# VH-VL binders against Carboxypeptidase Z (CPZ): the designs that were tried, part 8

Target 1, 134 residues: Carboxypeptidase Z (CPZ), of Homo sapiens (Human) (q66k79r27to160)
Amino acid sequence: NPAGECHRPPAADSATCVDLQLRTCSDAAYNHTTFPNLLQHRSWEVVEASSEYILLSVLHQLLEGQCNPDLRLLGCAVLAPRCEGGWVRRPCRHICEGLREVCQPAFDAIDMAWPYFLDCHRYFTREDEGCYDP
Below, E stands for the ipSAE of ESMFold2; O stands for the ipSAE of OpenDDE; V2 stands for 0.75 times the mean of E and O plus 0.25 times the DockQ between their complexes.

## First folded at step 17 (VH-VL)

Design V2 (from R5 with heavy chain K59R)
Fold by ESMFold2, look of step 19:
Structure V2 (fold): chain C 134 residues (1-134), chain A 122 residues (1-122), chain B 112 residues (1-112)
Amino acid sequence: as target 1 above (134 residues)
Amino acid sequence: QVQLVQSGAEVKKPGATVKISCKVSGGTFSYYAMHWVQQAPGKGLEWMGRIIPIFGTARYDPKFQGRVTITADTSTDTAYMELSSLRSEDTAVYYCARGDYDFLYDEGMDVWGQGTLVTVSS
Amino acid sequence: DIVMTQSPDSLAVSLGERATINCKSSQSVLYSKNNKNYLAWYQQKPGQPPKLLIYWASTRESGVPDRFSGSGSGTDFTLTISSLQAEDVAVYYCQQYYSRWTFGQGTKLEQL
């Protein structure tokens, strides 16, 4: 077969799972992630140099502990999305929305907008679409 | 090893302003919260505020709000604490201190400056 | 703010005897996901900055002798010196670092 034997099967949402290697996310409930992540970062070097990762690592202290520290795990689900059986799993939107509701005053107190990479509609999905609690 | 080196002792009159420096050597600066602590003679430790240098915005204990300004200079790896409208009750040793910036790995204040005595006398 | 209260304010202990210092926080300093209490103990001798002894409530800092131990969880914590030595005469502070920083008022430990 002169033209086609080397092609991967077409799959719309397939992914290659790799070991999770972010220090700030070492306590995530899963061990595998994928690239590109939900922000389209393509390597650990890019993630670790990103402003998103820097913010995530200092976030609890920046908010003076006035927000649930699990907010970090929400960011981990975006920067190192759960990869299971060759598929990316999205974190639950209602968890994001709940944390935003209780944490918004802490962001307001430091005149900081809710981080764009924690957009509950863009990066988080509904329970009927198979989401998980990060 | 990370070291915090503070500026020297100062004697001030009531109503004056003091600005104390805290220089970081032997380690990174930008992501680490730098904390400032007051200790009046014979008294305990009181947290004044902190800055995370890369963000540039400081936060303060309400007791000191309005009189204290904490800043950072990432080009010199130096934090500053400025206390205005000094009064005799502000006579104290002032410390800078830090721990880790990451909540998962925060091991308390393992690095302290040597302290700066400020004496406010008429 | 989380208020930290130490007891006693002062105590005197004979060399070789046990010293016990208590610390109570007005709210929990435990993060359940990592099961760590963000509670530290410091020793301060005259003319010196505080020195970290214990972090995460029970973990000894490097170079701290085994006679120092920390225990407790949530809101109630204890620093124990199992056999007092002359060098242990100092003021001891507990501190929470879960939300901002707040210190206990200090406990003066004297040789009886």
Scores: ipSAE 0.720, ipTM 0.861, lowest interface PAE 1.1, mean pLDDT 89
Fold by OpenDDE, look of step 17:
Structure V2 (fold): chain C 134 residues (1-134), chain A 122 residues (1-122), chain B 112 residues (1-112)
Amino acid sequence: as target 1 above (134 residues)
Amino acid sequence: QVQLVQSGAEVKKPGATVKISCKVSGGTFSYYAMHWVQQAPGKGLEWMGRIIPIFGTARYDPKFQGRVTITADTSTDTAYMELSSLRSEDTAVYYCARGDYDFLYDEGMDVWGQGTLVTVSS
Amino acid sequence: DIVMTQSPDSLAVSLGERATINCKSSQSVLYSKNNKNYLAWYQQKPGQPPKLLIYWASTRESGVPDRFSGSGSGTDFTLTISSLQAEDVAVYYCQQYYSRWTFGQGTKLEQL
């Protein structure tokens, strides 16, 4: 993660981009991602076997269709981050926070905590840092 | 081919409990959701609930909440639906039906059991 | 909850003629990200379980005859049988699976 480089895009880290190949993220607005992802997974096998990915894939049914489309895309931004021009793009924190506010009751209703890999502070960046809306 | 085989017809008294099974053969059990659907005689289809076996997580329609329990045994590829405090209105055919648990790949309920008739009478 | 309403409740059609069944959802079942409508059609014959005919509003399930077609988007959907066959006599249900699972009340299709 190079820091302080003048040519660095906002809210981006240097990375080698690869084709996005993740089923539950197949409708993402971007086609390239990178390893390691924001959770430090280093291969598709690891991602697909991860509890985070499995949860993401069943989230729609767990929440009975509430909030999941947007939450899924947030999860995808973490599990398969957007990669462009050799840089990893970060999703916007305010989008995450907004969804958490709206969707928290749905999680509470099923006694489920907000997913740790959707930590808005940890994995998302501020809008003034050049984030994107997943 | 994938088949869902349900347990046989049941006759119960009001207030009793019934538990019916749905066994998957010819395919995977853990990688799908199992739904239960009620159909009263001459009436339409009504979703009762579903379970995702890999998680053991069941959800129910509010109409049946508190009386229905859906479970899954991944070791035997069998889902169960238990309905307690039976009433005459619970007389119906109950179906198990397979669906995907991934929203992006959900193509409806593609495989159905043959149905189990539950008759509730005094 | 998304409520599904079919029309008509019953329909009689002559063999070889077109049968049309409509289904309305109280809310849109279109997912904007993949532009798919989470709407299915089922056929149920007496003494049998429902059979999936159409999913995603317009995709035929494997083995379903070409005379069956689904159309529509958002809240309004239609199942069409281009040329009714004797074996098509059944009750047809629409179903949304966008948010939870709800069925229409069913349409009984009879031969005229």
Scores: ipSAE 0.545, ipTM 0.873, lowest interface PAE 1.0, mean pLDDT 93

Design V5 (from U2 with heavy chain S106D)
Fold by ESMFold2, fold request of step 20:
Structure V5 (fold): chain C 134 residues (1-134), chain A 122 residues (1-122), chain B 112 residues (1-112)
Amino acid sequence: as target 1 above (134 residues)
Amino acid sequence: QVQLVQSGAEVKKPGATVKISCKVSGGTFSSYAMHWVQQAPGKGLEWMGRIIPIFGIAKYDPKFQGRVTITADTSTDTAYMELSSLRSEDTAVYYCARGDYDFLYDEGMDVWGQGTLVTVSS
Amino acid sequence: DIVMTQSPDSLAVSLGERATINCKSSQSVLYSKNNKNYLAWYQQKPGQPPKLLIYWASTRESGVPDRFSGSGSGTDFTLTISSLQAEDVAVYYCQQYYSRWTFGQGTKLEQL
């Protein structure tokens, strides 16, 4: 009969899971991710050279310890999204929104815009769509 | 081998400004924060501030806030510390030091400059 | 801000004997996710810059002799020098680097 028509949750995509190899994300609660990541990076070399990853690596010192580790791990879930059992999970929007509310003053204090790749409406999805809570 | 080479000793009058340089030799500072530490004669180490050169963003200890300015020139791998409104208690050796800015891999201040003596006398 | 307090302020130890220096932080410097204490020890000999000895409370920096060891967790830390050598006469500083950077007041180690 018909070839496999079913609805797929927006936060979980079929994927090949690979080992997470980013030192700045080594304390994440998961060990597997996928390519392309949510920013469409396709290799570790591209991620490691990206301004997004470099920002995560300085974040603790830049914000004087504020928002560590939660904000850094949120960014890790964008650059290296959790991959489990062949499925990728997008990070949760409500977690992003909560962290932005708490952490925005720290960015304001250094006159730095909120990072574009932490835009809660772009790379994050709702919990009823099967998101990952970092 | 990486070394931090500081500019030479300075003699200043009260109210003056001093600017000390710290050049990375045998490497770069692109992966590091650059710190400045004061040590008054016979006293302990006091952290003054640091800069993350690739972002150009500096932070200072409240004791020095308003009088200290830390900058970096990434094209020459050189950090600078400027201390204004000098007073006699600012007589000290000033050190630069580096540390990895990545929190998970920060192993402390692993390389230090030789120190720069600043003497403030009338 | 995290305050670092060392004890004693000075001590004298005979060559070949053990020296023990304590350091206490006003807040925990332990990061639970990697189980590392962000505590360093520095040695400063007269006329020289400080030299890193120990980081993460117990990890020796490359080239540091085995007689130096660090221990402790959370808020209480110890630097131990087994079998003191004459070249170990120096001032020793602990430092937290968990949140900003704060040095202890220093401990002067002398030869008896």
Scores: ipSAE 0.649, ipTM 0.860, lowest interface PAE 1.5, mean pLDDT 90
Fold by OpenDDE, look of step 18:
Structure V5 (fold): chain C 134 residues (1-134), chain A 122 residues (1-122), chain B 112 residues (1-112)
Amino acid sequence: as target 1 above (134 residues)
Amino acid sequence: QVQLVQSGAEVKKPGATVKISCKVSGGTFSSYAMHWVQQAPGKGLEWMGRIIPIFGIAKYDPKFQGRVTITADTSTDTAYMELSSLRSEDTAVYYCARGDYDFLYDEGMDVWGQGTLVTVSS
Amino acid sequence: DIVMTQSPDSLAVSLGERATINCKSSQSVLYSKNNKNYLAWYQQKPGQPPKLLIYWASTRESGVPDRFSGSGSGTDFTLTISSLQAEDVAVYYCQQYYSRWTFGQGTKLEQL
């Protein structure tokens, strides 16, 4: 269980962990996050006011349940990154890439682009870097 | 308290178009989705479509697809439902109803408009 | 689409007696991650819009009397009125909002 590891994963960053308090991510598999998040938001107020968060909150309805909860949780991994043992954990790139492949048609169907904050290359890490599946 | 106030009754001829409004008062508009529900006389409730005002994206039941258009004006906190190519079968009361767009916190349609009667007759 | 089926279509109950309405969904409306059933009950009186009574299968909406209760999970749900009052005469609808939105055909509750 990676949550119990005392060793820093290669892609992990030192951080102060705080309780996860994000409504649309309340069903995440972890209970602690950190600021700033991967989008450099520094408070819950900023996160909740962000277009990224609003998108995640409406995602189920926008996509009519397609790719949920996986895609929403993927976004949660960016907006409220997992924090364990004083380290930020990053979600796996291959998970992001897989979901993009599968879920792109759902976005196309509503003439919406793949969310920029779900850039698999920018915010996600490889398996060998100690990533987790959100 | 939050209220949905709909426009008044309409009488239309077959083939015509009707547009009814639903204004939100006493609460937020962009924090919810707006649904439209049809109820023919003496019949049950039937979901027509939904809009998420904050994005302006609407979805429709296939039964009404192509004839119904749902829009929202966030500046006036008003949702609209337009139904074209009206038929006698479209004679019904139409309701707007508020629902949460966040799946994790969706508690059903908690606020309803008073309904708008649309009568289609030759 | 998920099809909702209520039973019975109509029933008559004496004042003070228990009324029971059943609702079945063609597919489960239970979300596994939060263990919530996306099932609502509505009451509609003549000439009025529907009124939300129960959401998430068993949670009463604010202002709803205690005599109303919802139960069930997955695909089978029940609305119970423990002691029928005169003002409870109405048509009741179940609704799933798990995947899109669909209503049951309605159950007409009359006073015997």
Scores: ipSAE 0.647, ipTM 0.882, lowest interface PAE 0.8, mean pLDDT 94
Fold by ESMFold2, look of step 18:
Structure V5 (fold): chain C 134 residues (1-134), chain A 122 residues (1-122), chain B 112 residues (1-112)
Amino acid sequence: as target 1 above (134 residues)
Amino acid sequence: QVQLVQSGAEVKKPGATVKISCKVSGGTFSSYAMHWVQQAPGKGLEWMGRIIPIFGIAKYDPKFQGRVTITADTSTDTAYMELSSLRSEDTAVYYCARGDYDFLYDEGMDVWGQGTLVTVSS
Amino acid sequence: DIVMTQSPDSLAVSLGERATINCKSSQSVLYSKNNKNYLAWYQQKPGQPPKLLIYWASTRESGVPDRFSGSGSGTDFTLTISSLQAEDVAVYYCQQYYSRWTFGQGTKLEQL
């Protein structure tokens, strides 16, 4: 268990790390990820065709630059979760919650629901469980 | 080569509405944002708004005070700009232009339509 | 909004001489993580749509002659035409595309 992390889902405990190859996530602070991702996509082709990825690619324009880059990079950590030494890191729930609080008004302004794949209680984990802060 | 082909010139009276089309050919429509730009005679370029056709979501400059509506039809690869309550000051050439909607790869407005002259006079 | 201000409003330059057009943004248009400035330059001749010359402040669009160059970062930008040609007589616009899209007021470049 690297870094003393002990509360991990089984898929996060043993993974093959691959190069991150998503153009809209190319400014992420890490360069390795794994399949399946947190949405159970199993290939780059599937991710790149997904509505979730396409939403991230337009996010800056949708929100007129608000919440950039943090919200886009948060989504990147769901679609391409950090993988290090065979360990997969889920993004931090408290970061998601903080961004939702700040960014929800921007979604309200365009009458758009908060994206389901950024649900802070589904794809994000607690700090004491070894989360990644995107 | 990608081309943006706009509908023809129009003459309108004050208070009327104009709707201009912009058809994309020779490239993908849904991979780009479509922008609309006004240029009044002797004046500079002014951004009016844009649509992201794959989501059907438009955003407008407040200057046009709820008078502009931008739409897209992905089945015909055509964007539309509708300007209502026309005033003499709206006499201008109107351009459509495209840009990548992905922030990390946006290279500005790389392809422009030929422009549509709208004359508002009574 | 990010306000774009160009200077001068007009200039006249002899053929073969250097032309310099300045553009200032009210806020930075630099994205530090990719080190790119979201600043473009356009050329517009009478009766024609604008043409993209420069994007990311200093990258020439395909087919743009080497005599055109862009420089600057953050809030201060420059378009330089190193040796003016007759076909370069036009109005030039800077534009930020970091947040919304705003244009400078334009600079009319004339042959002296």
Scores: ipSAE 0.584, ipTM 0.840, lowest interface PAE 1.8, mean pLDDT 90
Fold by OpenDDE, fold request of step 20:
Structure V5 (fold): chain C 134 residues (1-134), chain A 122 residues (1-122), chain B 112 residues (1-112)
Amino acid sequence: as target 1 above (134 residues)
Amino acid sequence: QVQLVQSGAEVKKPGATVKISCKVSGGTFSSYAMHWVQQAPGKGLEWMGRIIPIFGIAKYDPKFQGRVTITADTSTDTAYMELSSLRSEDTAVYYCARGDYDFLYDEGMDVWGQGTLVTVSS
Amino acid sequence: DIVMTQSPDSLAVSLGERATINCKSSQSVLYSKNNKNYLAWYQQKPGQPPKLLIYWASTRESGVPDRFSGSGSGTDFTLTISSLQAEDVAVYYCQQYYSRWTFGQGTKLEQL
């Protein structure tokens, strides 16, 4: 573990997989997710009502297509995490960090902070832990 | 049925500012983006900018950047377009038009206002 | 920005005949993950606002007659009126909404 990291999400957790039914994430590369998601939402109703989901739904237009669809799909990996073979798959931290580096100026340009649910250290795992690229 | 109702025609002097309103009725305001489109007499359609009311963030075409301001009032379901430093070339009909803000479900501008004529003359 | 170019600028077609309008985008407006072309067609009659006819290149808006159809993918698109009616006399615009929003210059369709 890198020094200074207080929280490291597990690479994979046991889970019951359900069909992915999230409109703004319908183009994700996977078809199954699980509850609770990485933000501890426990139903589609809660997810769809969340500010995180609303942000993802407007993200393309908000950034005028910059950093999309990669950034939106990164968010989808958090709001509707990939579930395969009875396990939750975590997105790769280095992918998150790379996108943050590239996309930070786009957020700065609209005076918006990097979304908290895209905290690379909180919701994403290392490559050696078996993470995937959303 | 969803309708966009714009404010009436305007006559302005060069250098003045005009503000046009667009009120949504019969549908949701915050679930969509609102666009503004300029059409000079006998000319084509030109996108000016767009606001996402739920966030209050607007984007503009570079041609109008610095002179146009688009705002939204979610309490009245009304969008506004303000154009400053008016010149004769700004004489045109201005339209508001609704569109989805979700890229995956954007089906174009499906509802339009009736248009507002702005005449700029000395 | 993606530039939209229509052809022709104007055309005259006899009633009952086919009208064809072309639209080209300077860049592809196809999204690979959902295979949708972010291309729309609008009809505008004098003194009226534009009316949406086609979205996603080939899907008719509700209430649009069957004689209107859109086709194409990537950068080349076509609006077809299979049998021109008198009420179809108008200016037609293509629009991409893949990256920001840009319109073609318009095509004036007249009755011959």
Scores: ipSAE 0.858, ipTM 0.922, lowest interface PAE 0.5, mean pLDDT 95
Fold by OpenDDE, look of step 17:
Structure V5 (fold): chain C 134 residues (1-134), chain A 122 residues (1-122), chain B 112 residues (1-112)
Amino acid sequence: as target 1 above (134 residues)
Amino acid sequence: QVQLVQSGAEVKKPGATVKISCKVSGGTFSSYAMHWVQQAPGKGLEWMGRIIPIFGIAKYDPKFQGRVTITADTSTDTAYMELSSLRSEDTAVYYCARGDYDFLYDEGMDVWGQGTLVTVSS
Amino acid sequence: DIVMTQSPDSLAVSLGERATINCKSSQSVLYSKNNKNYLAWYQQKPGQPPKLLIYWASTRESGVPDRFSGSGSGTDFTLTISSLQAEDVAVYYCQQYYSRWTFGQGTKLEQL
C-alpha cells in the first residue's frame, strides 16, 4: 500500500520531504520528493543541469514516443524520488527490469546504451522491500 | 529575437545532391530540436525529419528515408539537411523550424526559417 | 502515422464575419497524464514561412490576435477567426505533434 501507512517500509529511508519541482517529472503521481536524490544530487540546480535529467527530457523524442511515459517516470523515480510521511520510497526493481526488456530495442535502434541511472539493480528495490510502481 | 537563417536557393540536376543550412541566431541551438519541412509549389507542408542537436540523433519520415540526412553543428549553431538522388518532385521550398524536444513542454514549431527553394530540372 | 484531415479545403468569408476551419485526427492526440492536446495551428501567407498561431489546441502563441481561437479535444479540433480581417487571408494548417509530426492538407481562406 503506497499511501497512508504510518510505518516505515523496509527499504525506505528517513527524509525531509519537499515539493516536487521538476518540469519533466511534473506528471508524476506524487507531489513530494527529497534531497539528495538517488543519484546524490542535492539541489534542483544540480538535477536540472545533469545529463540524466536532460536525457529524460528528450526521451520521448529520442525513442519516438516508445515507452512513454513509463520509462520517463521510471527515471523520475530516481532523479526525484517519492517522499511521503518522512520517508523516501523506492521504485520496484521488477518494474525496471520489465521496462528494460521492452524498451531495450528502442535504445539499440539509436545506438544508445541503457541509461546507467536506470540500473535496475543499483537504484531499484525488490518487491518484498516495500517498493512502489512509479 | 531568435531567428533561423537558411542558405540561398539552389538549382540542381536530377540525380544530384543538395545540402542546405539553417543557422540559429539570438537563441540557444542545443536547447531545441530542429525540424525540416518540405513544401512543393502550391502544395501543403510535409515533415521530413528532425534532429536533436544535443545528441546528434536524427529521425526521418519514411518517405525521405535513405535520401535525406540531417546533421547539426553545435559549434556553429547550424543544422543541415542533405537530400540526394534529386528528382523533379523534390522541387520545393524547404523550411527549417525549431521545436521543443521535451514532450511535456512541446508547444509546436514556433520559429521558422525563411525557406530555401530547391529547383530540380534537366 | 496519425493522419490529419482539414475541412473545408477552401472557404471565402466576408470581412468582419466568422471563419471556421475544422481539423480531424485519425487518432487521439490527447495525452492523458497532462490532459493536453498536441495540436497546433499555423498560418501561411504567400511567399512566407508558416507562422504558429495556436498550440495545445487552444493556447494562442505570443502576438497572435484575440480573434484567433482554437478549440476541441481528442480527434476533433476547430480554428475560429471571430471577425475576419484582410490580413487573415492565408492558408491554414493544423498539425499534430503527439506522435511524430503530421500536417493537415491545408485550408485556403479567402476574402469574399
Scores: ipSAE 0.738, ipTM 0.899, lowest interface PAE 0.7, mean pLDDT 94

